# VH-VL binders against Putative lipoprotein MlpA (mlpA), part 29

Target 1, 215 residues: Putative lipoprotein MlpA (mlpA), of Myxococcus xanthus (p38371)
Amino acid sequence: CNFEQPETNCFVQESPSWAVKYDVVDSPKDANGDECTTTAPLVELMGVYKYVNPETGAAQLALRPATLASRAIADTTTTSADQTSLGSLDTEPKDHGFCHANDFAPAFVNVAASDTAAANTIRYEFTNVRVYSAAVAPGTQFTGELKYTSNGCTSSYVMRAVWPPAPCDTASTEPAENCGVGSGLNPEFAVVCQPTSATGTTGYCVPAGDIPSFK
Below, E stands for the ipSAE of ESMFold2; O stands for the ipSAE of OpenDDE; V2 stands for 0.75 times the mean of E and O plus 0.25 times the DockQ between their complexes.

## First folded at step 10 (VH-VL; framework fv_romlusevimab)

Design j8 (from i5 with heavy chain N54K K57N; at its last look DockQ between E and O 0.56; V2 from the best seeds 0.00; counts 0 for: pae E 4.9 > 2)
Fold by ESMFold2, look of step 10:
Structure j8 (fold): chain C 215 residues (1-215), chain A 124 residues (1-124), chain B 108 residues (1-108)
Amino acid sequence: as target 1 above (215 residues)
Amino acid sequence: QVQLVQSGSELKKPGASVKVSCKASGYTFTRYYMNWVRQAPGQGLEWMGWINTKTGNPTYAQGFTGRFVFSLDTSVSTASLQISSLKAEDTAVYYCARGRYYDSGSYYYGMDVWGQGTTVTVSS
Amino acid sequence: SYVLTQPPSVSVAPGKTARITCGGNNIGSKSVHWYQQKPGQAPVLVIYYDRDRPSGIPERFSGSNSGNTATLTISGVEAGDEADYYCQVWDYSSDHVVFGGGTKLTVL
């Protein structure tokens, strides 16, 4: 009897933290189609996990945005499972060595009303996720599409992600703190420091271009 | 509403030129390549090539590198196909179709929106 | 260059299941898209990425792709399904599009 589990060619670096950058595609609109201002974060950390059914070989990809996890501390109506988006993951690479993940369930958190804000549901909907699986950097970059809804305001983005998450500071003169030598990233990766806020200098190294992002 | 609206059908003599236009509306024009597809009478679909709507760079299929020119006017979200030195075998319906979402990125989507087609008839 | 092969025609009785094949070397490593074209009309995308349906396409349309064969399946065939059907891939290595030759579905 052979009890070996099925192997897949779609390696994904599992980690509670990848660095994810969002670039806007459709600007924020409310339910009436009018402009609004609520957006996804400029950058956030994201949990990324792969699960394989040992009987069938079917694979799933789990994405857990850190923003949902942080907001869940006041949430009595959503679970860790609700804050995690599960999708199907191809077992073999297609087209340019990408492993596609699709059919994602939404990830969300309910934020209770406060003295200053109404109740809200923050919702992430991922589509067309593609993990770069070629041997030079297997399972350490991915791209996809995000539809983000919060405070009645919906917007869409291209997401680009890299592992490991390397902290950075655009004001630093040290290469290790500005996505250079000593940062912990693969030196072939083309990355740039993305601050977490519009006015700050600190953030994470994110892909500089389309995935796969190489120099 | 997402639409591609093509210019009207044309009757031409051999040796003439024709320009088929394709006006896009209801979406961000530069997020999709524009494909051109030919269908001769009673025949199947034949890909002629595409144009990158962000950069303006065309790619032509084998056999379409001489007399066929793709162009853009992004100010009015319009792609155009010009055919010079028309021959009888150019008689066909010509379609524009959006596809290839993002520049180099994703082959996940098909050609999800097509123009109504423009019939070009080349008659001696 | 890469070639997709389809049967020229398929006939199916109303209410039965039609299967239209698209053959290609290692087509299972490619993303396959399917189009329906009725006489005098532009093609309509009915399946993308092997098996996904655009909004408005009924669930009786489905697709599969493995090895050297992709298949479009139409269950519960209706007279209105009578059309030409084309498979298509994006061929990344040549940066080209390839269509199959088309299959005429007749509902008898």
Scores: ipSAE 0.255, ipTM 0.720, lowest interface PAE 4.9, mean pLDDT 88
Fold by OpenDDE, look of step 10:
Structure j8 (fold): chain C 215 residues (1-215), chain A 124 residues (1-124), chain B 108 residues (1-108)
Amino acid sequence: as target 1 above (215 residues)
Amino acid sequence: QVQLVQSGSELKKPGASVKVSCKASGYTFTRYYMNWVRQAPGQGLEWMGWINTKTGNPTYAQGFTGRFVFSLDTSVSTASLQISSLKAEDTAVYYCARGRYYDSGSYYYGMDVWGQGTTVTVSS
Amino acid sequence: SYVLTQPPSVSVAPGKTARITCGGNNIGSKSVHWYQQKPGQAPVLVIYYDRDRPSGIPERFSGSNSGNTATLTISGVEAGDEADYYCQVWDYSSDHVVFGGGTKLTVL
């Protein structure tokens, strides 16, 4: 966190790790409109950062998907900036407590071919991002829309995110391990454990409903 | 291509009823609210209300209750506006316009797609 | 009910910058959308969420919103920009959409 930045009413919890889930809106389609199978992660961590121009007071929001960033190790063509989506951010909450973020640049990587995988371009396009920054929970939830493209297969999602990232296990009966008391999350948040895979039980606590997600 | 196509112009007498249709294409009809906007001759835009295309639940603006009814035929991706007991003051162009993205929750994104408008003239 | 106030008309010379204002009580706390309407045509969304442009809208169009005033700015005004412009908000309290009265932009 940069505490030297000018004060703004649009609080955003800056962190290298938010828990983010993607709920499918449009199923994957290729360039021909045919069905394909590549999808965004069920859940992932995301770096979230806010920047404020000290001269103008203008704010920006940066989103860095962890899975995208992790693939950058095999990418010799894109920079860290390319792997981060940067958009404009409101300076004060609007529309019932939300700070809108607009005009995001796409985040992408060009993954080189390997012995086990073909070359691939992965692209994140964020739109209509809204950070909930009301007094009751400033800057610890946000939502938006994602257009995800991998290897020419494009799908769309509603993105929902919460901070802090709390690991969880749906098989656990311990509240702290299943998005309950002791997890570190705001007890007023409505959250659910989202496994990282379709068959697994371990994952992260994510919003159970629309943002803001409260009990 | 995403578009809204409305029914043709209507000429009605006072007391009659009219039904304006708005057919959507190029997108999933039930993913967006449908707005209705009225514009009297030489006047500005007036929001009449919107309808939830999934549930069929309408919300009417003040001044547009009673005689104004929003309806849906989802099988043909069509929204309709019915005006009963027509008055001379109802003479206007009526627009349907795609509204907020339903799947993103209760949030408004503006009206990004408009029908071409339907002129309703009420004259004795 | 929430009210948006626009000047009835604004005139600008070609190549110059036009600014159309939309006044509302604490409008800075609302997201403002702007529509362009040419004679005999349906409105077209030109700005949403105060400053975002739909695809196909030139960068000449920009928006700002703070305090009690939102502003649509059109730089390098062209003859084709002559139209009526409407600001619009969603009032969460009433769950109503509200339009401004509209501003006629004349290109001299």
Scores: ipSAE 0.412, ipTM 0.799, lowest interface PAE 1.7, mean pLDDT 92
ESMFold2 (binder alone), look of step 10: mean pLDDT 92; pTM 0.950

## First folded at step 12 (VH-VL; framework fv_romlusevimab)

Design k1 (from j2 with heavy chain Y101T; at its last look DockQ between E and O 0.02; V2 from the best seeds 0.00; counts 0 for: pae O 12.9 > 2, placed apart)
Fold by ESMFold2, look of step 12:
Parts: C-alpha cells; sequence; structure tokens
Structure k1 (fold): chain C 215 residues (1-215), chain A 123 residues (1-123), chain B 108 residues (1-108)
C-alpha cells in the first residue's frame, strides 16, 4: 500500500482567540487632517479561521476582532458576517515560510447612540497579512497592517499576532503569568506581556518583535 | 502623500563626482529600505543595491562597489548616492525606490519611486 | 547569479489579451513583482507577490507564477497600455534583487 503524508501547505491554527498587538504607524486624524484621539485597542483577541473551497482549492483567511463583537452587545443590527473580514490566502508558502493573505473585505460594527455618544461605525481594514507557516511554528504567528476608523477618526497600525492567547500580568513574578514557562506558549517564542490598558498590568502575551518572533 | 523627490539632473565631466539625493516624505523613513536603480540610455532597469535606513548598512550589487556609496541623513529623511571618478559609462537615469521592510521581506515590490535623476558624463 | 528572461517584445490587438512571460529556474518559489514604464517616466508597480494589485491598478491586470514561468496578463488591452514591462524578484537569502530584461508591449 502507498502512504503519502498530506502536504501541510499554509496551515493556520484555527481558533476563536489569538492575541493581537497593534503598533501605531499613522496617528489618529479626522477627515480634515486634524488630530483626534480615538485609537485601536492596545491588544485584543481575534478569531482566526481558514476556509478552503473544495471545488477550486482556493483558500480564504477570516479575521474577527473581538472588540467588534463586544461593541455590538446593545445593538443586534450588525451580523457576525459584518464583524468578520475575509481575504484570499495563499495555498503554498514562499518567501521563507510565509503565506500571504490579501483582498480583505472590511469588518465593522454599528454602535447605537447612547446618552454620552452619537451613533458610530467602527471599521477595520486589514491589508498585507502574512501567516508564518514554517514547520517550526506552523500557522501560530502572523503580521499585517490595520486601518482603524471610529468616531470619524482614522489611524493605521502594524499588527502582530500569536496563538495561543496567554493571559499575563506584568506585576507577577510567576513565569506562567508573565509569558514564561507554564504559560502555554511555545517556549521558543519571543513574547512580552502587553496590558490591555495604559495604566493596568494585566493583558496578553504578544510577539516581542517582528514576525516570526523567536528568542 | 507618500513621495520620493530626487535632486536635479547633472552634467559632469569624466573624473568628477556627483551626489544624487532622494528626500522621502509622507511615511516613516526608517521602516523601509531605500533601493537605487540605474537605467542607461535605451537599456533596462539595473539594481545597484539598497541601504537599510534604520541601521545605515548598505548592500551593493556586484559591479557597484568602490565608486558608488549609499548614505543617509535620517534627520531630514534623505538617502544619497555618491558616484566618484565618473566615467562616460555612468551616463544614466538614477532612481531611488522604497521597498522591503524587515518583516515584509520580499512581499512588497518597489511601490514608490523617485522621478529619476539624469547624470550625463560628457568628455 | 539568478537570471530572469523576458521576450523583448509582445504585440497585441486592442481589446485582446496580452501575456508577458518571465522565465527563471524555480521562479514559482519566489515572489514576482511587475512594473510598467512609459517613456520618460519612472516605473510603476502594477503587480506584486505574483498576483496582487496595488490600489489604483485596474482589475484587467493580473499575474500568475508557477514552475519556471511567471506571467503578467493584461485583458482588454488599451492603447494606453503600451509600455515596457519588467519582472523582478527579491532574493532575501542572498540580499539581491534581479530584474528581467523588459518586454515592450505594442498595441496594434
Amino acid sequence: as target 1 above (215 residues)
Amino acid sequence: QVQLVQSGSELKKPGASVKVSCKASGYTFTRYYMNWVRQAPGQGLEWMGWINTNTGKPTYAQGFTGRFVFSLDTSVSTASLQISSLKAEDTAVYYCARGRTYDSGYYYGMDVWGQGTTVTVSS
Amino acid sequence: SYVLTQPPSVSVAPGKTARITCGGNNIGSKSVHWYQQKPGQAPVLVIYYDRDRPSGIPERFSGSNSGNTATLTISGVEAGDEADYYCQVWDYSSDHVVFGGGTKLTVL
């Protein structure tokens, strides 16, 4: 009998949660070019899924920022599909083990007016996403670009993401709680604890450097 | 607006030196390598090399060492090409072009080009 | 060193499809970028990473890359598409860039 191992092309670890860090490239500006203050979160969880069309073999990558779902809790007019960005994904890695994804549709949520804020649409536009798929860490890190728009304020970022999402606390001396041994992360990953707020200590372990982020 | 603006065309005699400048605007200068590309009259594009704008480390293609020097002034977002001991064969249009970031390696092409600087070496 | 080979010219009738090839050993494992250059102008990136289009490039420009051949395809060719076209690869492992020799597209 002939046994062939399946080709592991452009593997992506599918999960409802990856940890994603955003680093600012273009500071927030409104349509007039004036400074404004609304930004993407420092870090958030993101759903990441791969679809393959069985008729054509074409692959897609789906990105679903958790912040979009959380902002729609009082308003059900925005669907799960609206909160998910689909893009094309390579079927074969190249360029030192990267699989590229492009042509993402925007992801968004409509936020209803409140006593303190007008109605708003929060919009994510992803470009130039690159999934690291080399055998040493297949499909567990990616990078890309984000254009974020909210409250008429637009900013842009480099995003860097890792699976699994590992909660952490910068104030903890326990390695398992500060992105070290016992955290659940691949021990070869170079990661740091990124708090979810500028003043807090708790957050998620995120890549310490450019992807692929290794020690 | 992302753009690269090069210095004006130069007419030189053999043995002289020339410095072509390339000023970047509208983006973070140190995030992208700067490429230099030569095009002799009636010829194709020829890659001369690049400079890492974050570290200042140049890489030269074969045949572009010694007389060709890439440099930076990051305080004014400017890359420069200096050609010493000019020869008639150096007559060409010289382009700067941004491309390649560290984590985007070979994914991007050269997406922004300067307008070109014509260097004419006439004996 | 790595060599990219392009035909020196390609002719196509208006409204038809032009195909410009870029040959190289195992080019399918490399990222191929394509540039359009009109007389007296700087090159313009029209395709990157084999098949992706920068903003502002019409959908009639497309690319493919497999085996030893990458191809730039221009459907519905217009007179304004007359230009020289260059393919290019990055070779990050050797820190080198290679351009093809260029192809003159003529619309007759």
Scores: ipSAE 0.012, ipTM 0.580, lowest interface PAE 8.1, mean pLDDT 87
Fold by OpenDDE, look of step 12:
Structure k1 (fold): chain C 215 residues (1-215), chain A 123 residues (1-123), chain B 108 residues (1-108)
Amino acid sequence: as target 1 above (215 residues)
Amino acid sequence: QVQLVQSGSELKKPGASVKVSCKASGYTFTRYYMNWVRQAPGQGLEWMGWINTNTGKPTYAQGFTGRFVFSLDTSVSTASLQISSLKAEDTAVYYCARGRTYDSGYYYGMDVWGQGTTVTVSS
Amino acid sequence: SYVLTQPPSVSVAPGKTARITCGGNNIGSKSVHWYQQKPGQAPVLVIYYDRDRPSGIPERFSGSNSGNTATLTISGVEAGDEADYYCQVWDYSSDHVVFGGGTKLTVL
């Protein structure tokens, strides 16, 4: 809980798990500009952490996608630092209640070759990250842009994230299981259930619209 | 137990000022927004605004800017409402009420209320 | 500004069901909270997030919200239920909390 952290104007809910949705902007292309098929996840969890320099007051935002974190055990070539994208964070909200985060270092993981797949590198590049820090919902939504690369296939996305991570099932009629009352989410948030796969019904509640996403 | 205890009734002259206090107990004071609600005699509830008890940032409703000031003393878990340049129309019961959480805003309802403070402005 | 509209009064016989409405533009997309206020007392939250009951509130109290109308339903009305009832929302556009005008429930 961030209550024990030094008070800053740009509040961010620190958590090992945010629900993050990626909406495609640019379809996947390889280095030659040809179409390829590898894409970012539809939805994933993400670790989000804020670091504040107690001397200068400067803040940093750390993003650790589950896709990278989950492969850490098998990857002996990258460190936790390599698997985490660290950027500068504003100290106070600016336009429209947003705290801007910039200059993110790429985060990546190396996937070793297997009997069925060649070695691969998965790379996350975040830009123009904005954390909504207005009083109405401080530090529980953020947006940004992602450039995702896997096996030389690069695609671009709009990223939208919400906390807490609420599991959901589009097949469920229970509000608590489909991003409604009882789900643990702020009831004023506009959220929808995003399945983890194109054919599945289970996933996580994600922002229904642009950040900030409210009803 | 979770409770809010407000200061006693006030009788003031027009032009004077008054400060109503609201002391919280039984929970972490700095985790919840504190709302202020006015109720004139025989009238309905009017939201005056709220204050973030962690940051101290107040938000005032339309019509409650200028003469109305929200403040905090976190050391004693107390929120205060100050009204300056009192007018006869300020005669009302004033309530403090616990609202949303600081970090998530899960509760936009007001689940804990003070007992109210009657402020009477009369010549 | 966002406006909530309540009937000024509702009358009901003991043991019957009272329904108090709260009208607002697309209120079904908002979370509605309800308060009970008896004479000389502070308001008490009786329903939050459209339909949930705080601890200590009888099951006789229920809430619904859809379209342009939220409704507080009190089944098996008792004499002790006579009070003023207020609906309330948070309006994101204005960042304001908004109360309805209140409804006086009279138990006949």
Scores: ipSAE 0.000, ipTM 0.517, lowest interface PAE 12.9, mean pLDDT 91
ESMFold2 (binder alone), look of step 12: mean pLDDT 93; pTM 0.955

Design k2 (from j2 with heavy chain N54K K57N Y101E; at its last look DockQ between E and O 0.09; V2 from the best seeds 0.00; counts 0 for: pae E 13.5 > 2, placed apart)
Fold by OpenDDE, look of step 12:
Structure k2 (fold): chain C 215 residues (1-215), chain A 123 residues (1-123), chain B 108 residues (1-108)
Amino acid sequence: as target 1 above (215 residues)
Amino acid sequence: QVQLVQSGSELKKPGASVKVSCKASGYTFTRYYMNWVRQAPGQGLEWMGWINTKTGNPTYAQGFTGRFVFSLDTSVSTASLQISSLKAEDTAVYYCARGREYDSGYYYGMDVWGQGTTVTVSS
Amino acid sequence: SYVLTQPPSVSVAPGKTARITCGGNNIGSKSVHWYQQKPGQAPVLVIYYDRDRPSGIPERFSGSNSGNTATLTISGVEAGDEADYYCQVWDYSSDHVVFGGGTKLTVL
């Protein structure tokens, strides 16, 4: 090995918590093609892990959305494996600093019926996932596409993710609390505070632009 | 224009040594790794190794340790390959080839090649 | 050590499509580069990172990589495309660049 050379494999920051933003591409529609109202979260945390087969060198990327993890507490029908999307990952960057991840298995959770709601399945289908693994910022940003289904309502998104997950408040004037200096994020990252709700001010710092998102 | 220009053909006796030079122009020499590739007559391309043009640190492929030495003269943007104790089997065309930028981490491609230097070892 | 396997030769009629394969264990997870070498000339990079073309390389040249096989595709083959073609990867585990054995493309 040449120790003078930078790491060039597909490094991924493994963590139970990435901040992930979903931007809508296709509006929600039901099985009949009619408009419906159920959408993915504005922002959520996501567990991200990399697995490497020591014998073959093949790599896999695991994505576990917090929505599935949180609902799993009340779900006795699905396992952690069901709630995690596992796909193949390149062993080295393919283009423009990105490692490609493909062939993700759907991740899902079953929500039991209640007095006010019918039983429901929440399903995540990831495609065209790309992890930014360039030397300047290895494995701390990724993007891809999400097909989200809940209560028979399906929508499509571009997802953009950054690590670490930095909490933020749009109402705060403190840089550390609004994705600035002191937030823990790479100062070169272009990020913006995304509230968890349409009316709230608290949320997480997410990429401000396309991945890679730099100032 | 970006180019690599190598030294001329060499005819040597067994046991002698040869030094092949590769002069870079049209780009910042120290930003890219330099590869060396051997091609025996009628054979395929064989990677010999590369050298870090910033630090001068070489990496040699298996089979190319000992008698093969990579060196640099950064003042004239030149990489060199020296082969000592030449053998008949060292008869080949030797190429220098630019890798990708060091800072990008993509240095395993060879986008610019020298014209090649023929080294013939004969009694 | 990592090994790349190419067919020794491929023949194609002018105007037809040539496909040159490069086999390797889980090569689809690696970045494959392709070089063209004409007689008496230095190699020329024609495809990098599986499918990207350097400037000056015709769109007739394309690449794909999946599973255990990478493929260089040359559509509308011309007489001038007759050359040796080499696939290449970087094996990070051994920190070695690896070339395939080369494929002679003959234009009939």
Scores: ipSAE 0.018, ipTM 0.585, lowest interface PAE 7.1, mean pLDDT 92
Fold by ESMFold2, look of step 12:
Structure k2 (fold): chain C 215 residues (1-215), chain A 123 residues (1-123), chain B 108 residues (1-108)
Amino acid sequence: as target 1 above (215 residues)
Amino acid sequence: QVQLVQSGSELKKPGASVKVSCKASGYTFTRYYMNWVRQAPGQGLEWMGWINTKTGNPTYAQGFTGRFVFSLDTSVSTASLQISSLKAEDTAVYYCARGREYDSGYYYGMDVWGQGTTVTVSS
Amino acid sequence: SYVLTQPPSVSVAPGKTARITCGGNNIGSKSVHWYQQKPGQAPVLVIYYDRDRPSGIPERFSGSNSGNTATLTISGVEAGDEADYYCQVWDYSSDHVVFGGGTKLTVL
């Protein structure tokens, strides 16, 4: 119809597993503004999917945190759609080769009461998501913001993510097991091993700096 | 509450200097660049530049190199604009505004503004 | 240097929809931010990244950006929406922030 119709070029590596690191921005507060202790994981795997409307070319990005996916097994009160955050994805890159994704619906899961804990809703709210789509590493890193709510605590984070997920061990002397040569990651990526716990040594390779994270 | 509070309005003669301060509170000062924006009477917004609050490195827009100096005092979360050799054309409201987030390296708009400082240069 | 062009004024009847345009060469490849400024007040961010609203901005405010035009849309316009509106981009290649010239919205 006109010469100005754009080509889609916001590639995203679709995978059930990306490695995502969260760095705290606003420490956990309850509804009264008092400090509380529940936080997002230090690192988790995340499902990342792109949908494109073939008639219009309009694109969407879906984010499914592993925390929600694992709890979904036991949750009969929420649907797969509730457990996945869907947002609009730009069809063309902006600002240094980034494809922006916005207007994410919240993702959540209900956790039934147990002997030791009351019922709870775990809720993720993503904003300002930007996927690096330049040809050198198309659709294999992204960053954004997370507001995380669980156990009446809300906290906020910068998230930084990389594909593929590479397991690692900070105590290992083998480069392949510590985000180096042989790990399966693009060798130009600047990554660091992030343990899944504050005291452990094993986790996933995550971006070392701002996205795009390169050496 | 995230807040930028600017110093009071100034009446100056041509050739004098003025220093406008902008004190930040309610957030980590070094997380965002600080913008300076000028608005002459009856005119639109004019970006003067910004300063990287983590490194202290300023960037000046074209036309604002020379007489305009951005500075920081990170110990009190304060950015300052100094204008030397004031001219009548420097009469304006001067705003500080936080913007570009250091963590991402990208500009997400100016989400918090100071109240503005009116500088009047008259003979 | 990069230039943003806005109409100097737009008039709209109460309850109708105002559309304020921001023209720029290939502006659709840039992230556009919008500010509202009432007389004697500092600007307020009303839209960022083309279409997102900061906390506290009514759903009546929306934005779009494609090709050579970004648009701020205010539906159900109220008298309190009378203000100057500025579009703004950051052009990373020049490392400069650019404002449009501003549009005065009058609610008649």
Scores: ipSAE 0.000, ipTM 0.475, lowest interface PAE 13.5, mean pLDDT 87
ESMFold2 (binder alone), look of step 12: mean pLDDT 93; pTM 0.953

